# VHH binders against Glutaminase (glsA), part 8

Target 1, 327 residues: Glutaminase (glsA), of Synechocystis sp. (p73903)
Amino acid sequence: MGIGVNSDPKVVHHQSIPKPNAMAIANYRAITTKQWQTWVEAARLQALNGKLPQYIPQLSLVDPGNFALDIGDQNGIIYEAGDTDLTFSLMSVVKPFLWLYILHHRGWQWAEQKVGDRPSHLPFNSVEQLEQDGGYPRNTMVNSGAICLAGHIPGATIEQRCENFLTWLNHTAQCQLWLDQELLASVHSLPNPRNLAIAHLLAAKGYVEDATLALETYNQLCCLSGCLKDLFKLGLMLQCPQPPLQPDTTARVKATMAKAGLYEMSEAFFRRTGFICKSGVSGLILACLPAPSPTIFACYSPPLNEEGNPVAPLALLEFLAEFTSRN

## First folded at step 18 (VHH)

Design i3 (from w3 with S103D)
Fold by OpenDDE, fold request of step 21:
Structure i3 (fold): chain B 327 residues (1-327), chain A 119 residues (1-119)
Amino acid sequence: as target 1 above (327 residues)
Amino acid sequence: EVQLVESGGGLVQPGGSLRLSCAASGFTFSSYGMAWYRQAPGKGRELVAEIYSGGSTSYAKSVKGRFTISRDNAKNTLYLQMNSLRPEDTAVYYCATSTRTGDTWTQYWGQGTLVTVSS
């Protein structure tokens, strides 16, 4: 009679963030312009084998050759390449900041009742995992977690909820993000039965009050758009939080990113490279290297690998990690 | 061994046309995207055009509407059709790719072919 240890999915084991190996913070400022160019060329050549997403029509029409890169720290930009005037949507890259918003306004004790902090071994849009977990989202980086949190943004209407979040984020990060209405229309043009099922399950289990409001709010948040400068500032907010944002709050968000920001690949990537990442289907990677020198990596390149992550940004992060290991 | 060999360069007048070729060998050509780069005298190398493995194309702003990248997989050959050439298009043109073996990517470059646009 094997006592099936019903591991209560609600037990958020405070697993101590493995201390990032004291990876000697490489002096990225010592890297020559020629070396940067070589890495960018190599990364873009790899990206020639990537694909654009097809489930959102507007994202399938983007020029696959779009490219923008900023690497920097609290003192400024170390290296910049590509077209920095390009605009893009955050998509899943909004999830860390939604998590940050909820933590800042509601606190951890409230949040842990609604969403977990464990890695996922199933796809980010898995309904099966949510069912297995009794409707309790595994973490804030998968769709079930994000939809759940989106359902708790204050406001009488979907538009007001999005506006409340956007206003807070723009003010806190000093960004100029905006809601792309054309992209939102494109998102609405095709059904997403998985997200719909997720939202309904969350409502049925009492994690959100209204499935439609939660899902539509999430859709709008994903369609928030900006440029490379905005993306970099979002990274800066995570690495160098200013009052009233507490360092413990951003640390918790970064810890979740380390576990789930690249979904199933997150932990292995973090161990190998030292970078904490969040990817988006629009071709974004926002990455952070933990202290003492807080590096921010912001990159836009639309071509995705089979796992759904941007090819060129990942390659660049690998090159940086290799450089660090050699120096 | 992977090899890329460019040809078709030469001297042309402004407004003229030229077609470059890149013969590829040593890898499954049809499985990989390809790109053209160029380097003008005294300047850095710049991207000119891309053809992705799925068939999509992209161009630098400076050549868009004038240049066309294409490929013939049966001949393992990449092409760059250059129309309405300008003096500023003068450069050595390179074809390039990156191939994957397991988890490792390796980039390859041709030796280049010189294009001179002059009256």
Scores: ipSAE 0.933, ipTM 0.982, lowest interface PAE 0.4, mean pLDDT 94
Fold by OpenDDE, look of step 18:
Structure i3 (fold): chain B 327 residues (1-327), chain A 119 residues (1-119)
Amino acid sequence: as target 1 above (327 residues)
Amino acid sequence: EVQLVESGGGLVQPGGSLRLSCAASGFTFSSYGMAWYRQAPGKGRELVAEIYSGGSTSYAKSVKGRFTISRDNAKNTLYLQMNSLRPEDTAVYYCATSTRTGDTWTQYWGQGTLVTVSS
């Protein structure tokens, strides 16, 4: 049974951001403190049924009750809750910014030769999908796409590549992110055969030059760490780009997030709630509401649902969406 | 119908101990995480302690090392052991949970039990 190799695996279908069903933009500044508290309580109660990831030891050791929330816009914070001094790793939340980095430095014409922009219906770490696609990553939010792009960060060493990215990101977003070496050690403590297979397949198919360099660079990027204010600033960079960052570049990143930022549930979630999201296994969700109100939602809560998304942040976004629909 | 009923509150001296109980009914108790909240006079409600469905626990900074959350699934009861009590611990204490029916989550709260720490 001939595995029908799609004839041109390098065809990138650039899809526009889907239109959300919810067209109304709510005034979040009109929400009372009591209402916010009620939502936070409800979300945290749901999160009592979530679980910490087990495949990265350091992430399994965090306090599951850790919680930090910022909601705001270009004018500042609308609401804040929890411990904003908590530190966390970005993990997969780094992927939009890796995408942004590549678009900014190399352009979309170059990038489309290396990675697609199609949603995935298989898990984010699927080797099978990559094989089916002839080694061409489906999008930049799955591991194959991220590893591919990580392999093209300039630098003589893995450390220099990470540093180049980190320096650029910190400067551009005005963040104070840093590489968590302890977390990196934890990532190295257990084998990740899927990512290894992905990296090797990418190299074999010519999408990266060195599988080890690509994968290790990706691992380091995932271990970039900061606090809630850093996460919010990253959101601000996406929503309100400043020169030399071009608005069309951030728009492309947000479009990809809408399709793939929550993996398989991304499109449905976006249509239902209007939020463009990126989640990470450390318990992060960064969400953006499209114009005209450039709302930024930054939340840290480690407990994950079965799909691997943070429970409390998702619940909060649902509450906000419901509020918007009623007002 | 889901019910949560707190008990064990009372007057205690600073440095004393108290054990609160929350009797749960109307749902599969062992399947859901539980939490203690408290509300002091003139203040907002605050989280005190959590016990997750998997058994892990978490505490507010203000009570860490002094309070212990636990559960007895056979008795459908949630506990809060409070040691080294302080006047600032004076509050009505509530147990809470959220249960899922289909795709809908519903939160439930007890009526609360008053804890007064005073010399």
Scores: ipSAE 0.927, ipTM 0.979, lowest interface PAE 0.4, mean pLDDT 94
Fold by OpenDDE, look of step 21:
Parts: C-alpha cells; sequence; structure tokens
Structure i3 (fold): chain B 327 residues (1-327), chain A 119 residues (1-119)
C-alpha cells in the first residue's frame, strides 16, 4: 500500500504561462462598425439564454439587458457600444487587483507563503479543495485565496482596510470606484456557509488571524462598484503599468488570470482565444491580450452561463479570436 | 430549417397601437430567448425588446413603458405590443433569436414588418 507522498501543498510550481503562439497582431482598428455591430447583436442574442445569479438578491434584480462594451489600447478606445453610464459591482473581478495590491506592497516572497499559483479543478468556492491542501489556497482567483489576501490588507477596522485598498486602487488606476453599501447589505442578507467555512479554515491553519475580519473585508472589496470607464482603466493598469507598479508584478497577475480567471474554463479559453480574462458574477469580463498587443476588453452583460461566466462578453471574445486567426 | 416570420405591421396614427407577431418554426421555441429589433430609414438597426429563456424581459429606453414583449410557447409565437406609438417608432421591425447546436450558436432573423407612424 504505497504511502502516496502527499506533495507539500506549499510548493508553488510556477507553471510558465504558455507562450501564446505567435499571435498575429490583430488590427482591431481595421474592423468596420458594421462588423462590430454584427458581433454585438450575435452576442446579445446568445445572452438571451443566460441567467442572473440568485444567491445575491440585488444582482438578481438588475436589468438583464444591461450592456456596455469598450475595446481599446493605450492609445484609446477602438470600439464602444451599449450604455457606458451603467454602474456595476466588480465582485470577483476585484481579485486580480487584490492580488496586485498584495504583490506590490508585500512582494512575492511574502505572498507565496499565504497563497499558491496552481489551477483549481474544483469550484471557486470549494471548501473541500482547501481542506485537501491543508488550508493553503491554490491561487488568488478562488475564494480561499482572495479571502486569505483580504485578511492581510492593512487597517484597524474592516472599513479602513477596504478604504485603504480602494484609495490605492483609485489612485493607481485613476478610477472612481466606490463601495456600494446597498449591495453589501444584500450580500449580508443571505448566509454564505462556504465562504464562512473557508475563512475559518484559513484562520485555524494560521493563514489569517481573524476569519471574520478576512471574510468581511473580502465582501466589501467585492462590492466595490464603478462604470465601464473604470473597468477599462483597470485593464490599462494591468496592460500598461506605470511607476511605481512593476511590469513583473502585473505580469504575475495576468498569469494567474490566465489560469483561473474564468474558473474551470480559464486555461482552455486562454489556449483557444489568447485572451487573459477575469469574470464576475455581476456580468463583467475584463480581458487582455498578452504582448505584443496591449488590447483591453471591458464588457458588462449580466446574463451568465452555467459555469457562471457572462455569456455575451465570452461570445464577443470568441468572435475577436476568430477574426485574429483569419487576419 | 429555422424560420421567423413577422406580421402585424402597418400604418398607424401617432398615439395609436399595433401588435406585431413573429411566427417561429424549425427549433424548440420555448427553449430560447427572443428579441425584437428595428431599423428606421437611414439609420442602423437597434434593439427594441428582449425576452429571455427564463421569461424575464428588457426594453430599450426609448420604448420602455410603451412596448411589451411576450410569447406564447404553445403557438411558437413572439409578440410585441406597441402602444402610444410615435413617428420616431417608424421602422422595419425584426424578430431574432440564436439557437445552439452543440457548441455552435447560429443567429436567425425574420424578413421584417414595416411599421409606419404618421399623421
Amino acid sequence: as target 1 above (327 residues)
Amino acid sequence: EVQLVESGGGLVQPGGSLRLSCAASGFTFSSYGMAWYRQAPGKGRELVAEIYSGGSTSYAKSVKGRFTISRDNAKNTLYLQMNSLRPEDTAVYYCATSTRTGDTWTQYWGQGTLVTVSS
């Protein structure tokens, strides 16, 4: 009965970001307005079969027809569609930026002691996976990783911790994000036993000092809200980092997004389309193309597929990928 | 073969009402969301109303409160009730859907029906 050597869950195997095949520099600026419109129509028609989340009441009440899209680069917007004045919460889309915050302030050596960088084959809110891994979160895009990191934001109170993060993010990305208190109340209105269990396990294993503090901080971060312009700017920050952000730091964040930003679909989607993505249950996808193109894709469309990803944004990214492959 | 056939268009006075129908065939109608689009002369096509597979609805700001999208799954028919019509509502109206076969989505459009709002 061979004692299967339980590989030390703390060994962060840096899986090299698969080098995107020689991504033909897609000239998205050559795409006609008519073509863009055709893709948007097609994507929205697909989204008619999506569903709104039910586990956060406020998110279930949004207009499923809400839509906003920006595609651009460091030189500006290439294409825009929908209602760009719409506001939304980041939800899980905050996770890359939490990761960025931690890397920037504490560095990789510290961070690797708290969270790994391995893909997850179980759902993003799996307690079982965390248990199997001895309480060590696999990556920063799953709830256990995000909750862990949230527990280490400086501040005397939960509110101060959120404010510290928000202030930093707004300044760094030149955003105008804000904490949606109504959404936070909605999040609090229903129990989340999985996240609670995750937080307690993290605390029990010494990865956070206070389970409640960590979880509540995370909840507040998820409820940070803005508009399409903010989301686009967040993408710009990842693609075109400015001092004091180091390019290596944003590269690490993008690498993690490629592995886990769309949950179980992440790796396959990245291989197929070349887009590095992060999705959120509010209907957001932020996507980036790796070098040489600094393309940013920011889209808001609430209807979700069965995997929990926004339908219309995914469809649009597929169309773009197809276009790139042909041109 | 998937077919969408619009009807019910015509000439109406401002403030009047029309009911458009879209007869659907060639797919499991009840399993898919549907939408109405319109195209005014010299303008691009725009979304008017959506009905999702789950039954929820959404409307363009310009028609909200005046138009109602609905469906009868037993009849495989999509409807657009248009009230308080305005001259700016003049357009060809199209019903549309997208169906899935495996991992492939295909969009379908009707031929359209003309709605003219004029005094």
Scores: ipSAE 0.929, ipTM 0.980, lowest interface PAE 0.4, mean pLDDT 94
Fold by ESMFold2, fold request of step 21:
Structure i3 (fold): chain B 327 residues (1-327), chain A 119 residues (1-119)
Amino acid sequence: as target 1 above (327 residues)
Amino acid sequence: EVQLVESGGGLVQPGGSLRLSCAASGFTFSSYGMAWYRQAPGKGRELVAEIYSGGSTSYAKSVKGRFTISRDNAKNTLYLQMNSLRPEDTAVYYCATSTRTGDTWTQYWGQGTLVTVSS
């Protein structure tokens, strides 16, 4: 076990860090319907002890029993459960796609001047981490990186910037996402002093030109909403990019997700399972699963654990990881 | 040993009411959420109602407004009040929970109680 002991990228001897288990890649189509049903029941029973986020009023009012699951590949759905017509906001799940947008339109050389590709040592919303790094965000999965990149979306107004990103994403992934105005109003009703401080520090250090513009654009992107079909298509775009989207670009996004997509557990989980994930506080996990055919796991279940990851989706991924390691 | 025992099932006319109970033992009842599931003949088991550890509730679309989940922590008992019953509510009803020791979760199910809605 090398998990967590020598996770610093600068460690000279790291014999304890395992590689993803490439030899345990399973055929997800071989899992029976009864096995899926058993896992879904177990995961949802675990979620009975999760909590809704109370700091965003609109999210605290969601039915905690909402549930939707799709797992599939480019050839179609392998298994689905729950109410796939439910709608939800992307929240932090938008961050990989903001990174994708910036890499696609500006390129890596420009992007690396604005945001790093390193794990954060402090929480995802830490002003202190950004201060210690002189205003250079650790990565795009933490708030400082996402706010920085949102400040660089082209457009004359905040609304035009959000619409530019939204139109691109919908066209590229064949989604029907929209800006949830009611959720945006809810986000506005509770000022976020940490994000405000982050935006001002980025501007003071020259990483964005306008703190207010960057922060509000970021707020709008987090309120982009859709249904499970949209989430699945976003995952399919990452796994099966089509021109003009380059495979190297999606590979960079997935690498960042592996390092930082599940908060503090990201690297350890990826090392153990090979699953590349991004969670969101509305109750989402989007995951790219190792398989001969590029496989997508998309799941919505609002109750969160103490770390902020959705309980039922994470439990399902743990069941899948255990199944693939044994079979 | 964790045990869940349902009671209160029976035959009832359409439009009638019935109250199910689930007696729980072997775990700290008040610390965990609970759920009711049901299984009609020849069909898969489906979620009916949930009560979360924090007290929030959730219902399947087909029963919302007709069924009420509740609990009495002093008696370690979960309830399902079923009103305006319909023939499609006919099923074996199960109570269920999942408890945690460390990072390990274990699910528990009762043996079920039959509810038949027929004239």
Scores: ipSAE 0.842, ipTM 0.950, lowest interface PAE 0.6, mean pLDDT 89

Design i3 (from w3 with S103D)
Fold by ESMFold2, look of step 18:
Structure i3 (fold): chain B 327 residues (1-327), chain A 119 residues (1-119)
Amino acid sequence: as target 1 above (327 residues)
Amino acid sequence: EVQLVESGGGLVQPGGSLRLSCAASGFTFSSYGMAWYRQAPGKGRELVAEIYSGGSTSYAKSVKGRFTISRDNAKNTLYLQMNSLRPEDTAVYYCATSTRTGDTWTQYWGQGTLVTVSS
């Protein structure tokens, strides 16, 4: 059956995500086109008060009014808005898929020895949290966990490691992602002493073999880019896994996203809404929405709030959460 | 009470220019981004131009290079300079904003000003 415990040592044990409090099962197809248009207007007006990330120059130069939205399931798109041909980097949205890659190829038993699956008490880029934990990263949605796992992607060179991951992801999700070389050059031009310190601590504590390879592989994964249809297909893969990808594996990835995918607000938001989300600083939210037909929300809007989450996609999710509470 | 009042609409020939104003009151105008939307007869409302709270601007593809959004914080007024007008720019133009109190956002819309581009 679709959910269960498997004793095969090459298959991760199924882990059900915590279910939200008694939220109604939503019928997203009942939302009218006029209601969607009203919500999109409201969300975009809120985004007028967001900011582009200034730390990464290539991201600070995008048109802040860029917008694209798809919501749908395996049967097709329920609603689409904006310019779905716009391209963007995944940034932190790549982290769930790095987790998926490691779990799929190495299994949970191996993976839990390298990273945990619990929330961090300190910020996502904290060297202090990693020091307090003896070099064992809290989870894959924070930088320490993602850098650790990037250091375990096979390949003789950093470029081969990124290509191995990229090729697997494109094939498995039927995406057309690519490495944005111009963004990568911009990332290389920026000092990141926190990530450097994280990588060296991981290596010193034996969680990665080579700090430089781990950090640079991580940098390249964050620069993988695509369009909204690619983001939607990534969500569809999580919600509707196909062989050889096991349902237990995607369930574990979604459990980590529920705990840590929206920074500090992750667990509370999941408990309130049932929405399982990952945000990225380029302006992305990818979300798995509970429904009789598993539903994907994929949205791009560059302006961020002060916590680093995209304003318009988060506002749309809040509107959807209100809809589900009334449905 | 937040209020947005558009003015400056009218009849203009193709190729002409027009400047819309939006007088704002009831909120800290300089703290919030503003937008212009328009609605042609029988069509849905569409975004025209945005000015972000940090000062950046964005335009719909159909108006980029012809329209300029700006604001005067001393006068609490938003502007839309519309050049090289075309018949397809005929619409009611609305200014809009969203303001925040605590964790609550509220959107506000003006009543609109009609722009007609025809011979």
Scores: ipSAE 0.847, ipTM 0.952, lowest interface PAE 0.6, mean pLDDT 89
Fold by OpenDDE, look of step 19:
Structure i3 (fold): chain B 327 residues (1-327), chain A 119 residues (1-119)
Amino acid sequence: as target 1 above (327 residues)
Amino acid sequence: EVQLVESGGGLVQPGGSLRLSCAASGFTFSSYGMAWYRQAPGKGRELVAEIYSGGSTSYAKSVKGRFTISRDNAKNTLYLQMNSLRPEDTAVYYCATSTRTGDTWTQYWGQGTLVTVSS
């Protein structure tokens, strides 16, 4: 009796984040300043081989040498490096928080009707995958999932929808994020036929009511901007949720990040390093350890590898993973 | 074996200029970005300038507008043109890179060259 591979694209398989072996709580506070500096140097030297994105003009114009790093927990910052006053856009890093917003306000039962929780083997902006899946987004970390969810933020106008989300996020995470209008203009300056096709397909299949509203709302959410401290606080919200935010809600978001937060390399990276990550094309990585210690890793470095992930932050996470394995 | 050899350091008056060179060997020079670092007496090592594999450059705030990083791939040489030098620029200057073999990155540093800015 062939175990019928339930080919139903709407089947949401929630995989619990494997509980890290209790033993591997790395004491990052024991790491010397010299060791941190050595890792940062090594990571930055690797980043010399990265590239800035070209499909958003403003992102191509940033200083590739921009760098900011915060590592900490609920008790504060363990280590800081670079220029923490630098500002940046969240871009795809907004997706976990959009997912969080939807889960918090509408719940899992509603959400699973709109978006799945399966990893993608195709690019984050793949129309083909969405077509193959009958218009049902694979997960919330790919563009189809994010656009779908963006289409369900309440508000009379696109601006109001963005504002509603922004206000909630700032309040909940205690951030000072803002919408970068210049960046938004830059996003609008070049056509994005893939996202457009995604939005229209979603609408055609009944997953969103209005393709234009969904897509433009998503664009605005991507252009939310802040500094490293804001990014760290966003991580803290995921690791240490406070009422009325439920721990199960943040756990679901982190589980999705483990599967899809670094695009195609996500699962392998999580298995190898233990870090749950979300990357963005602006050069951000937000990472969390699922361990009892609520470690938050927030890093900004614009140079990207071929997969579209920031080079220096990834290298730093690898160093930390190695350190943990040895200690 | 990868080798980086800095030269061009010396004593210079405030406001003067100096050009440092880093001769590279043992790897495909043109395929990798390079950086200059410096270490002043009693201080930690700091980044000065970067040249990325794609040709873009970046500078520390303290040297921006005064220093220029460049490279000659035909000569396998990295340069740092330093203008309007200040006493606070006094340091040992190092060139550095990281090369990839398979999935492994290895960083390399030169021995350094001393730059002294003094009246």
Scores: ipSAE 0.924, ipTM 0.979, lowest interface PAE 0.4, mean pLDDT 94

